# Designs tried in a protein design chat: VHH binders against Gamma-interferon-responsive lysosomal thiol protein (GILT). Part 20

Target 1, 207 residues: Gamma-interferon-responsive lysosomal thiol protein (GILT), of Arabidopsis thaliana (Mouse-ear cress) (q9sv73)
Amino acid sequence: GKSGKVKLNLYYESLCPGCQEFIVDDLGKIFDYDLYTITDLKLFPFGNAELSDNLTVTCQHGEEECKLNALEACALRTWPDQKSQYSFIRCVESDTKGWESCVKNSGREKAINDCYNGDLSRKLILGYATKTKNLKPPHEYVPWVTLNGKPLDDSVQSTDDLVAQICNAYKGKTTLPKVCNSSASMSKSPERKWKLQVSYANKATNY
Key: E = the ipSAE of ESMFold2; O = the ipSAE of OpenDDE; V2 = 0.75 times the mean of E and O plus 0.25 times the DockQ between their complexes.

## First folded at step 12 (VHH; framework vhh_5c3l_4)

Design y4 (from w5 with K98R; at its last look DockQ between E and O 0.57; V2 from the best seeds 0.64)
Fold by OpenDDE, look of step 12:
Structure y4 (fold): chain B 207 residues (1-207), chain A 120 residues (1-120)
Amino acid sequence: as target 1 above (207 residues)
Amino acid sequence: QVQLQESGGGLVQPGGSLRLSCAASGFTFSSYWMSWVRQAPGKGLEVVSDISEGGSSTYYADSVRGRFTISRDNAKNTLYLQMNSLKPEDTAVYYCARDESYGPWEFDYRGPGTQVTVSS
């Protein structure tokens, strides 16, 4: 089970520059530093999309975003482990125009395609819509990150800060990753502060 | 109160078959997607199969496609999983889950599970 792990949620959308950068350049540290051993990472591909009363989804970056969100939703459903899920999503978000190669090379092409082309992808997206819409407080932009259900505060301005927060938040009994023992290094100013091009929730769709 | 209860698990030899059942109560069964999920020792929760409300849409993990069949009887409030050509790697606790689309790892309700062991 995942009991005792730090809950790290990412609410995002495809074709969002800030989301892509975060996923490709930052989120991978969860695995590089073995933080996945103490972190329950969940990804929510819906972002600033709108859900109408008739259950129609309109994505901020257009129909292509909706398709990619659905594809990634199917991937999340397909793999049972967060590392495989992330690897696929990172592949897609690294080159959104080349997403087909990610599917072909995934080893689970049939399952992903069946989900994507069928009713399951829609069901999954509606689920993510509900989860995103029910956030407290509501997300203001994407990527939106929560740690144990709380949005990251202004003190988190880099991947190193995030790592430190995850380490500090962990209350489990398993051994901490090596990166968590480097308290002195985590207190240093980050080499790179986040300057993500976020997509704001209150902006109209633009495609 | 929502209740799900799996049955039909057991010990079988490789190549054998089992049929799992899930009895549902406490909710309108026919209004929900249902799923079979499993957890093998030391592994994470894996979605095995999904079925739509009326059963018109079914989905399978690649590892079980062609061997497993998900079905449902809404009149009996029962979900089924026919498992043929079982393999040792199919050994796991199998759970029936009501799918309200909360994501791949979140089900509103899940049964206590039934053990399936495939071994010679």
Scores: ipSAE 0.804, ipTM 0.914, lowest interface PAE 0.6, mean pLDDT 92
Fold by ESMFold2, look of step 12:
Order: C-alpha cells, then sequence, then structure tokens
Structure y4 (fold): chain B 207 residues (1-207), chain A 120 residues (1-120)
C-alpha cells in the first residue's frame, strides 16, 4: 500500500491552454511548498485525443499536440521521479515551440529522442489512452484532475484551493509541510481566482 | 502470481563486466515489455533499459548506451543485462521489471533486486 500520500492525477493534453496554465502555475506552486512530499503525482498525457480501431491517434489540437504528448510520455518514462518529470514537462509547457531546447538541455537527449522517434513512445501513449478512457466518471474536459480517484469540483481551480485540498486529504504518517499549517492553506475560497481555458472532450471529433 | 528474481550482481573493478539475469514466472513472459531499473545509494530510480515483447526493439538510458546490452530468451522466460566497461557511477541495486502492456510506467511489478558495486 501507499505511504498515505494523496493521489493527484492530472489528465491533460499538451496544447490545451488550461492544461498549460495548470502545469506551469498551479503545479509549480505545489513543488515550491514541498507538497510533493505528501503527494503521489501522476501525469497522463492524452487528453481529448481519439484512438481509432486501427490504433491511429488523432489529437484535439493537431499533429503537434500528438508529438508533444508523446514527447512528454517519454519524459515520464525517462525520469520516474516527480521533480525531474515536472521540470521537463514545465519546460515544454512554458513554450511549446521551444521543446527541442528542453530535450537538448535535459541531460537525456538521446534516450528521449530514441523513445520519441521509436515504438516506445507509441506504446506509452496507448497506455495513457487506456487509462484516460477508463476514467469513471468519464472526463468531460481537460485539464481533468482527480484527488484520490475523485474529480475536483469544476473546471476552474485556484492554487490556494488545490493546496488546501491536498493538505486536508492527507492521512499519512509523514509530517505535513509548513504550508499546511498556515491560515491561507486551510481556507476554502468561495470565489474563483482565475478561469482555466478548458478543452471539452467532444469538440475535437466535430472539428 | 507474477515472480521476478534477479541474479548475477556482485563486486567488480572499474572497466569490468557483469551479466545480470532475471528469471520470470507466473505470467506469459513473451507478451510483455521488460525493463531494467536501478537505484543508486541515496538516489531515485532510473530506467536503465527497455526491451519489447519479442526483443526487436531495445532502449537505453544515455548513461549506459554503448556499454550495456539488454536481451531476452522467451523460451526460458529470462531477461538479461550484459554490463561492460563498468564505472563507479553504475553502483546500484538493479531491478528486473515487467511493464504493463499499453499502460503508464509502474514499478510495482519488479523483483527484489541484485546489488552491483563497482569499486577498487
Amino acid sequence: as target 1 above (207 residues)
Amino acid sequence: QVQLQESGGGLVQPGGSLRLSCAASGFTFSSYWMSWVRQAPGKGLEVVSDISEGGSSTYYADSVRGRFTISRDNAKNTLYLQMNSLKPEDTAVYYCARDESYGPWEFDYRGPGTQVTVSS
């Protein structure tokens, strides 16, 4: 079993603006506060992509999204450690046109390129497709975030709300990070602090 | 019941060689990608190498490329790692791992590991 860590799963696609903002802003603050010490973070790049009977993947934001999803899947395989995974994926999601520099400067360029250009990236993406398609309830949009297997409330999320939810959900034996004992981290914001630009699951099929 | 058992670790001088083996049972070995994963003292896990179901595709971490060779014998349900030109940086516990078909990476399908120590 788990060490009591909170299971935080992010189901996303690389060119959805809401996914990019969640990864860069909200997840960034979670690492800044050492919340990763009580969190089991898993990232699932696939999002609203479609998988045909012949196992051809069609991505909601075009071929570039398919390529970046595959690249990020390769990074998740290359670094099992959450900090390294996040560092690479944040690099790409901060400026997707600069992804080649992220690979070149990663210290794992050959491994990532071999995976990305070979059959390993396809194996990984089909696995993420399976996990995304098996969601219960089915996801309605991305970014789709589950906490201990249950979707968060609505499409708009704030960093303070996420931090509080993680702190409140933690039931393990590890000492809580300092941020969990502050008044701000324990408050529930009744107002949305900003609105994510979500991408709806059924729209890519119609375009 | 999935069972994986590594063997072949030990002490070796820098520049030396070792061959790791992993005996697999309790599943259809030839249907799964297999991996070698290592953990150096005080560090996280690193995927060293991957091999496809039939052995036609192999992948390596940049730190071991050109020095390590992954292989499998599906008739004997055995995974191998030939490690040449060993460096002190290769010192780690090496785990044999079964990967999910079409799934996210999960280390829960692994053996107890075998220690490799590269020193004088």
Scores: ipSAE 0.518, ipTM 0.783, lowest interface PAE 1.8, mean pLDDT 84
ESMFold2 (binder alone), look of step 12: mean pLDDT 85; pTM 0.858

Design y5 (from w5 with W105Y; at its last look DockQ between E and O 0.73; V2 from the best seeds 0.71)
Fold by ESMFold2, look of step 12:
Structure y5 (fold): chain B 207 residues (1-207), chain A 120 residues (1-120)
Amino acid sequence: as target 1 above (207 residues)
Amino acid sequence: QVQLQESGGGLVQPGGSLRLSCAASGFTFSSYWMSWVRQAPGKGLEVVSDISEGGSSTYYADSVRGRFTISRDNAKNTLYLQMNSLKPEDTAVYYCAKDESYGPYEFDYRGPGTQVTVSS
C-alpha cells in the first residue's frame, strides 16, 4: 500500500548536545499532539561518525558515543513501535550517564543487553552508516532532519515550526490532529528561534 | 528475485512444540543475517530471533528466551525455528526475513508467513 503519512527522519549522534535537545524537547511533540497519526518517524543513530575501509567506526564524540549509538540502535530493533522506541531513546538522551537505568527500567533488559554486548549491535550500526552515508544531499551537521526526504530549512529550529511543517506536508486522507488547526502555528505565528548546538560534519563525503 | 517460504505452523496445545522452516532462494543465503518476526492479531511486527550469516551468533526476544531456538542450514538454504513450551501469547503469523539493507525499518524481504495458534 500507498501511505499518506509524513516521513520524518532524524539522523543524529548520541552525544551531540543539539541532538539531545532536539530529541528531548522537540521530537516528543509528535506524540504529545497526536501527530503520530500522520507521521512516520524514523531515527538513524550514526551522525558524523567515520567508517574505515576495514569497517571500523570512529565517532565524533569519542568511543562513548559509538557505544550509546549502538545501544540506541538496539532499542530501535527491540521495539516494533515508534512510541516505545522514542521513549527509550529519550530516556538515554535525557541523561546519557544514566543509560543503565534506562535499560533496567525498559522491560527489555536481556534483549537489549544481548544486542548491545554482541555482534547484533555492530550489524545494526553498519546499516545506519549506510543509510546516513547515502543521504542526498549529504548532511552538513547533526541533528539532520528530513521531511519526505527533503532537509528542513535551517530557519526551522523550533517545535512550533516542526509541528507546522508536519501538518502542512501531510497529503493523506486521515483527519488532521487538532493541533494542525491552530492559526498561531499555521499562519501568522511570529517566528521563534531556539539555537541548537549542532555538530558539523568534517567533509561532505567520506572518501 | 528473493523468495522465502515458511512452513510448519499449525494448531497446538499450550506446552506443545512446533518446528518452523523457511526455504530460501534467489539470493546467497549464507551471506545474510536472517530473522524470525511475528505479528499477533492487532499488534505490530515483533522480532522474535536473529541469526548471523554462519550461525555463530543468535538473538532472542525476552518473551521467547529459553523456549525458542533459531538455526540455519546454509547447505540447504533453510532457516529454522524450534518452538518449545508454547503459550497462548505465542499465537501469531510467523515470518522469516532476509536483512539485505542492514536497516531496522525494512521487512519487505520476508515470506508470506505461517500461522501458529496455541489454544486448548
Scores: ipSAE 0.583, ipTM 0.819, lowest interface PAE 1.5, mean pLDDT 84
Fold by OpenDDE, look of step 12:
Parts: structure tokens; C-alpha cells; sequence
Structure y5 (fold): chain B 207 residues (1-207), chain A 120 residues (1-120)
């Protein structure tokens, strides 16, 4: 693993409005503020999907979600760097109906398609299923964010709060991003508090 | 106890070939997908290739497709990576990996790695 970095995990599912908003509007700050230098960001596309005993996956928003989750799983497998992974997933979640253009413009169309159309995507989804199911405590909704293995505190109610938490959690020896030095100013009321339309884990599937 | 041990790395000139092997033990080898991953200096961990339990499905990174071939011998509990037409950018530590959780950044089990250096 990337020693010394803050571990930031996002458990999400495609076609989840709150997930899409968080990915497109909030998560990008990790890169915009150079927080990626001190943050190990991992994405887990499975969310509230259910895994049956025969290893069939049923997604909360239907089969299209399952397909998009699988596509994004393949992307995560394809790119080794966080920024490329995020850029692709952001592309897809910005326009889920236009996901094909994301693949075509990715520069790694062949690898993604091979994974997606083959058995590898299924393998990957099962892996993410296991990781999501093994969360402690279990996720209650998506998007579900953990920092160093713990769910975000209720005090984290905005992107600025998240940034502050990441900065404070970092115990490494590398130089902090500039945004972390201004953390004193982040004690101010956030400009925008999260009002995400989350998808709850205990709700029935919606097709 | 799961054990993975890579071998076959070394120094080669551009255009050369190497064949990596991975000896597996401590688990039912034929029941799991296996992967080759590599890490170049200053770079992140990159998945090079994946192979299904029986070897019927194989997958490759774009950077190695057409040059590398993953295979396995389940009777010998051994994973292979044939690397042809090697390039300087292939220089890295190569790891044999077993996934149960199938994460993109880390693997449940990984060998100590074998160094591959491609240089004139």
C-alpha cells in the first residue's frame, strides 16, 4: 500500500443521484487541491446491490446499474493511477447514458472492453461485493465514505469539512498541500453543505 | 499458508525476452484467478495480466498486449508470464498475485516480486 497517505474509500453505485453528485462535484477536490499527494483514494462500485447464493448480482437501480458498475470496475482495474481512474468514472457518472463515449475517448478502449465483455468484470464485481459486505460497521446508504477505515463523522457535512479531515488525518512526512495550511480558515461555515440524495441500503430495489 | 514466489526476472536488452514463473502453494491454485502486476520506479502498481481459474480467459493491459502471454499449469501450481519484445518501459518489479477481494490497488496475496530490467 501507499504508506503514510490517508486512506479515503468511496463505496457507491452507479445511477445513484447522491453518488453521482458526490463523484462529479465533490470528489474532484482531491485532485484540484493536490490532496492526492497525501490521500490514497479507492473507489468501490457495488453499493447496495445484492449478491445471491448463486453469485447473481441484483442492483438497486436495475440491470443498467450493474452494467455501469462493472464498466467502472474494469476502469479501476485498467488504470494504475487514481486520477485516470477518477476521470473516467467522473465521465461516466456525469452522463450515464453517454458512457460509450467515455470508453471510446479513454485511450484504453480495448482493455476496458475486454474486461467488460469478458469474465473479468464479473470477477471484479464479486470482489467489490465482498469488500462492501465486509464493512465494519456496515454501510447504511451510498455514497458511503470512510477515512482510514472509519465512516465520516457527522461533523463532516461539506467538501471543505472533508478536506479538513483529510488534512488533519495525515501523519506522513511529505509537505502538506497548500489547502491544508489554510485549514484555519475552514473553520468557517462551509459555502455548501451536502444535501445528497442518498440511496439507502435497506430499501427495495428500484427498476 | 498461502505462498507465492516469483522467478525468472533479470536484465535484458530491448527486444529481448523473459519468462517469469510463479510457484504457488497453500491454497487450491486451480480455483482462483491469478494475476501479474508490476511496479516501476516512482509509479503505482499496474495490473499487467489476468487469467481465469482454468486459463480459458486471459486479459492484458494495453501496454503489454501482443507482447506478453499469461498462462498457468494447474497441475504444477505454477503461473507463467512470457514476455517478448521487451521495452525499457517494462522495467519494474513483477509480482504474482492472488485475489480474493479483487481490489485494483492491492492484492490479498502477492509474492516478493522479481526484478525485470530492460536496458541497452
Amino acid sequence: as target 1 above (207 residues)
Amino acid sequence: QVQLQESGGGLVQPGGSLRLSCAASGFTFSSYWMSWVRQAPGKGLEVVSDISEGGSSTYYADSVRGRFTISRDNAKNTLYLQMNSLKPEDTAVYYCAKDESYGPYEFDYRGPGTQVTVSS
Scores: ipSAE 0.810, ipTM 0.915, lowest interface PAE 0.6, mean pLDDT 92
ESMFold2 (binder alone), look of step 12: mean pLDDT 84; pTM 0.852

## First folded at step 13 (VHH; framework vhh_5c3l_4)

Design z1 (from y3 with L102F; at its last look DockQ between E and O 0.66; V2 from the best seeds 0.71)
Fold by ESMFold2, look of step 13:
Structure z1 (fold): chain B 207 residues (1-207), chain A 120 residues (1-120)
Amino acid sequence: as target 1 above (207 residues)
Amino acid sequence: QVQLQESGGGLVQPGGSLRLSCAASGFTFSSYWMSWVRQAPGKGLEVVSDISEGGSSTYYADSVRGRFTISRDNAKNTLYLQMNSLKPEDTAVYYCAKDESFGPWEFDYRGPGTQVTVSS
């Protein structure tokens, strides 16, 4: 990226169990390890939703997924920094039925609610739809992760693998977080492979 | 090619008012949402306000709600920001942006900005 930071993009949908687990359990390690100092995290809520010719959005996990995707799109617009953005998204994805509490406790309730209840949320979702549909290669499931524009290689099957990939991709001059100095040791640890419940593109799942 | 030019910044005392203008050219202005974004010293960009293509919908950061008013004149290809009850924390460079980018706060098309300084 322009800052030298590694661009990490997550394309997801709010009610996919694999997306929820990745966001809550795995993605947070970026912040636990101080990897945010070398990583530009971008979140793209749309996932496997479909956009009709009349611009109607149909979400894989039903209308509630469309609503939460829109809420999260509004939140991503509201904060200037990735840490604050992630904190809100993690709140919602940790307990989607409790999303209203996340909004009330955010300090941005009016802005988020205005966006969510108005036409800005739809504008944002159509933008995320365009970004997701323009992926090369096309995504086949969510969560879909790219590193500097390239989908994760099939060998990346754990948070430790992802951390190693980020550390190795960094080309800037900022001092690397300590976890990057231990990446070889992490690669030699017993692997905890992801057991994410992914959601496949072009498969209807009615919630 | 897209051209955006902000004007109307300056030095004002707390409680004062300014009106920012942004002249747009090189694109069909009335077909795009427009935004005001600002950057305070040592801070990242903050979306201050958004306005829809026809001006029927407007949105504000909670930090400026009730004090700032966004508007547009599509016949003149001009975006406005009326800034009332200004506070020292409103001190920033203000940018007019063609809204094609969305979180994580990337604005590919913005002007060079106009400085607003709120100080005694």
Scores: ipSAE 0.653, ipTM 0.855, lowest interface PAE 1.1, mean pLDDT 86
Fold by OpenDDE, look of step 13:
Structure z1 (fold): chain B 207 residues (1-207), chain A 120 residues (1-120)
Amino acid sequence: as target 1 above (207 residues)
Amino acid sequence: QVQLQESGGGLVQPGGSLRLSCAASGFTFSSYWMSWVRQAPGKGLEVVSDISEGGSSTYYADSVRGRFTISRDNAKNTLYLQMNSLKPEDTAVYYCAKDESFGPWEFDYRGPGTQVTVSS
């Protein structure tokens, strides 16, 4: 089981610049630094979308966002492992207009397409909607990151900060990744601080 | 309370067939998606197949497509998985899961599982 791993959840939406940056530039470190061995990463593609009483989803960045969120939901359903899930989602978020190539090159094109074009994607999105809406406290913007169920502190301003938080939060019995044991392996002065263009939940949808 | 109980597992030779059943109770079976998931030794939980409330929509993992068939009998509150052309790599504990709308790998309810072993 995944017991003992740090729970890292990302609540995001496609076509969100800040989300894209975080996924492409920051989350990759979870795998590059072998933090995935001590981290249970879960991605929640829904973000600031609205769910009406009749179960209609309206995405902040329009219908294309909804489609991409659904696609990524299907990817998450398709691959059992975090790395594969992330790789696909990173591919899509790196070039949202070229998402079809991600599907074609995935090796699981049929499964993804069956999900995406069928009723399963809808079901999955509704599930993510529920999980996003049930956050405590509610998310204020996306990307919204929680560590062991708690939103990241404002002090977390870089990938290095996040790495440190993950390392410190781990209470498991397995060996810590090297990055957690060596302060020298991490830049004392992060080369890049988060410049996330967050999308606020209280802002009107962009059509 | 929600209860799920798998049956039908066993030892079979490669190329053999098994039919798994899942008896469901404690909830309105016909109102929920259901799933078969499996866990092979040393591997994580894998979704094998999904089926919609009425059975009109079915989905399969690539690894089992064409070999496995998911079905349900809502009148009997039973989920089925017909497994044909079984392979050694299909060896796993198979679970019936109430497919909540959330996440691919977390199920609110899952049975104790039934062992499927494919070996010559």
Scores: ipSAE 0.794, ipTM 0.909, lowest interface PAE 0.6, mean pLDDT 91
ESMFold2 (binder alone), look of step 13: mean pLDDT 83; pTM 0.847

Design z2 (from y3 with L102M; at its last look DockQ between E and O 0.55; V2 from the best seeds 0.69)
Fold by ESMFold2, look of step 13:
Structure z2 (fold): chain B 207 residues (1-207), chain A 120 residues (1-120)
Amino acid sequence: as target 1 above (207 residues)
Amino acid sequence: QVQLQESGGGLVQPGGSLRLSCAASGFTFSSYWMSWVRQAPGKGLEVVSDISEGGSSTYYADSVRGRFTISRDNAKNTLYLQMNSLKPEDTAVYYCAKDESMGPWEFDYRGPGTQVTVSS
């Protein structure tokens, strides 16, 4: 884009275990390694939810997922900056049963609650639905990660591969963060890291 | 083509009031949520307030709640922001936005803005 930053988009749903792990651990590295200086991070809460013809939203992990997606959409509306948005969403995704504490301690409780309990949250979710449904190619699972509009394959969902992918994609004028030159952060261990527990589009939600 | 034009900004003292207006054209105004967003010096865009298509629902940033009032006149295709009890922290460029955006970084359908400066 205009800044030369790498566009990193995460399409997700709040109760998918893989999404939770990616948000808490992998996205944390964007800020830990100063990768935010070369990254334009955007979060799209909707995931594998479906819209009916009358615009009723059905979430893959039930009504609670719809509620938490809406809460996180409200947070994305409430804060102007990536770091504050991420901090709140990481709080929720670290312990979704504790989401009320995240709101209470956010410094924006009234604005978030008004959005969450009103019709603004639905408006925001329908917008995220449109953006998710317009993905090309269509997403196959969540977390679905695109880098400059192109999906990352399953092997690059790991923490190490994400950092390397961002570093290699950056073509702007800013000097690369130090992590981009580290062999340890761009290497793989002899054993592959545990694969994220993804949730497949059109996957049954019953357990 | 979407056209949005803000007016009513200026220099006021702390505690003063301003009324911002936004003339809209090139789209069906009454079919869209509208927002006021602001950008303070060196800061990103902050959503100040939102209003639904018919005006029945309004939302405010915590920093302006109780001091600012959003309204719309769908017959005149005009959005308003009444700003009372102004503080130096309210100093910013204020933009009228056609609200199809998600989050502060996606207000591409906005006017050129009007400067509000609160200074003694």
Scores: ipSAE 0.665, ipTM 0.864, lowest interface PAE 1.2, mean pLDDT 85
Fold by OpenDDE, look of step 13:
Structure z2 (fold): chain B 207 residues (1-207), chain A 120 residues (1-120)
Amino acid sequence: as target 1 above (207 residues)
Amino acid sequence: QVQLQESGGGLVQPGGSLRLSCAASGFTFSSYWMSWVRQAPGKGLEVVSDISEGGSSTYYADSVRGRFTISRDNAKNTLYLQMNSLKPEDTAVYYCAKDESMGPWEFDYRGPGTQVTVSS
């Protein structure tokens, strides 16, 4: 493990509007503000999918979601660093219909495709299924975010709130990113409140 | 108790070859995916190669494809990595890693590692 870093986990699914917004608009700040230096970001593409007894996965948004989740799982396996992982996933979630271009431009097309088209993607998805199902407490919706193993407080309603929480949670010895020192001033600025269209775990989508 | 022990590392010149082995015990070896991962100085852990339970499926990082070959002997509970055409950038500690049958990208267990140094 990465000692001293804040553990930030995102449990999500592709084609979830709220997940897409969070990944594209909010999660990017982890890198923009250099918070990645004090944050261990892990992404879990499975979300509200269901795993049957025969190990069949049914995704909330349909088969296309399952495919994209698998693709992103492969990306997470392919890149060792969280920035590269995020960049790819952000690309996909920014334009889910154009995911092929993300793969093509990734620089690791062969590895991703081999994983995606082979048995490895299946293995990875089942692993993420297990990790998602074993959450304590169980997730109620996606995107579901945990900080040091605990779901975010309801008071966290914006990217700025998340940044503040990460900064406050860090107990490591390295220097805090500048944003952490300015967090009080940033909170005074107009904040974009999360408009997350969450997908609830107990609800099937109509598409 | 799960045990993994790598061997076969060493110092080689560029273009040289090494064959790594991993002795596994304490679990049903043939029931798990196995992986080779490596960590170069100052870099994060990188997955080098994966192999399915029976060895029918293999996967490689782009950086090692065509040069490295992962294999396993389930009868001997041993994982192998044949490393050919070694490059300086292959210098790292190499770890044998165990994945759960339904394991995620994180590994359940890995050995202490073996040092591979490629230098002229």
Scores: ipSAE 0.821, ipTM 0.921, lowest interface PAE 0.6, mean pLDDT 92
ESMFold2 (binder alone), look of step 13: mean pLDDT 83; pTM 0.842

Design z3 (from y3 with S101A; at its last look DockQ between E and O 0.56; V2 from the best seeds 0.70)
Fold by ESMFold2, look of step 13:
Structure z3 (fold): chain B 207 residues (1-207), chain A 120 residues (1-120)
Amino acid sequence: as target 1 above (207 residues)
Amino acid sequence: QVQLQESGGGLVQPGGSLRLSCAASGFTFSSYWMSWVRQAPGKGLEVVSDISEGGSSTYYADSVRGRFTISRDNAKNTLYLQMNSLKPEDTAVYYCAKDEALGPWEFDYRGPGTQVTVSS
């Protein structure tokens, strides 16, 4: 099970409604299905933010988004495991106004607050900026999801489609989760369509 | 090319102390954040501590706060971790890392690491 796991990368920003829905609902189902056992999930908080020549970060949904992106970058640094990282970020993204409670209830309040209130959070965000800006092809909107380095195909229109893609891409030796033995793409209703409120990247119009 | 060499590990009793060192060469040591990362048997990589370029900012995992102290000597290109009040839970391979956003601490540490074993 070492290098066979499917690499699922989410490039996002904390106040985009589509990112919030994807994190809370779609990623939640991936954990409910035990897909984390065959998936390397990585979260990249930066999204459609811009980085000026003097390294000033400007976030698409204002300064509060920059702050919450930094908070979530600190969480990704604080926990070694993806399940703990996701649990914290889901807490924040479920109610961004309540983020302080997420920190207090995390069991890692001191480490997170030190990072968030210090210069480590900025160092981390500049790293996530580099990873996001190095995407090939460049992202067009957030949430931007890649599977083994490739953006999702237009045909992926539901969480069930995503689950099927993960199951089919897995090359490791770990026993597949039980959800992989069912057709996630099986038509049960003609109106099963994924609707995310995406936020578009636009380098020419940033205001 | 970048080289990092950890030393100072060993077997120690609970409550004991060890001082880890990391000799750095092949890059401008004073221009980079440095980190100590550890991997206990069967566990993932945990960032234990971070230190800024000049040493003015330090960060610690909550599991080691108050017991471990990170420091650096930029004149000697050396990173340190003073570990006091050691517990069996601190048993791990300890790696120093040149801390870059795209750098080795994510996957590829330059040194072999040093084993710390805390056991009665």
Scores: ipSAE 0.672, ipTM 0.854, lowest interface PAE 1.0, mean pLDDT 85
Fold by OpenDDE, look of step 13:
Structure z3 (fold): chain B 207 residues (1-207), chain A 120 residues (1-120)
Amino acid sequence: as target 1 above (207 residues)
Amino acid sequence: QVQLQESGGGLVQPGGSLRLSCAASGFTFSSYWMSWVRQAPGKGLEVVSDISEGGSSTYYADSVRGRFTISRDNAKNTLYLQMNSLKPEDTAVYYCAKDEALGPWEFDYRGPGTQVTVSS
């Protein structure tokens, strides 16, 4: 089971520049540094979208965002493993206009398309809506990251900081990834600070 | 209390068939999507198939498409999985799940599972 792993949740939306940067440049380190062995990563594509009483979803960046969120929701449903899920989502978020190529090259084109074009994608989005809206505390912006159910501390401002937090949070019995042993040395000034352009939950994006 | 109970698993030879059933109780069965998921030895949970509330929409993993058929009888509160042309790689514990899950890794409710073994 996944018992003992650090729970890392990302609440995001497509077409959000800050989300894209985080997914493409930061989140990949979970896999590059073998942190996935001690981390249970879950992605929630919904973000600052609004769900009306009639179950209509309005996305902050427009209808295209909604479509991409749905696509990524389908990907998350289609692949059972974190790495495959991430790889696909990274592909999409790296080039949102070229998302079709991601689907074609996925090896699971039929499953993804069936989900995306059918009622399943809508079901999944509604599920993510519920999960996002039920956050405690509520998210203030995206990308919104929680570690073991708590939002990241404001002190976490880089990938290195995130890595350190994950390493420190792990209480499992398996061996720590090498990066965690070197984290003491990583306490040096982060090579790269997050320059995330966050999208605020209470602000309409003029896209 | 939500209850799900799978049945119909067993040992079959490659190319054989099985029909799984899931008896549901403790909730309005017809109001929920249902799923079949499976876990093979040493592997994680995999969503095999999904079906909408009324059964009008069905979805399949690529690995089972054309071989497996999901269906439901809402009057009987029962979910089914017809498995044809079974392969050794289909060997797994199969679970019926109330489809509130966002991914294959977490389900709100699933049954205890039924073992399906495909072996010559």
Scores: ipSAE 0.829, ipTM 0.926, lowest interface PAE 0.6, mean pLDDT 92
ESMFold2 (binder alone), look of step 13: mean pLDDT 83; pTM 0.844

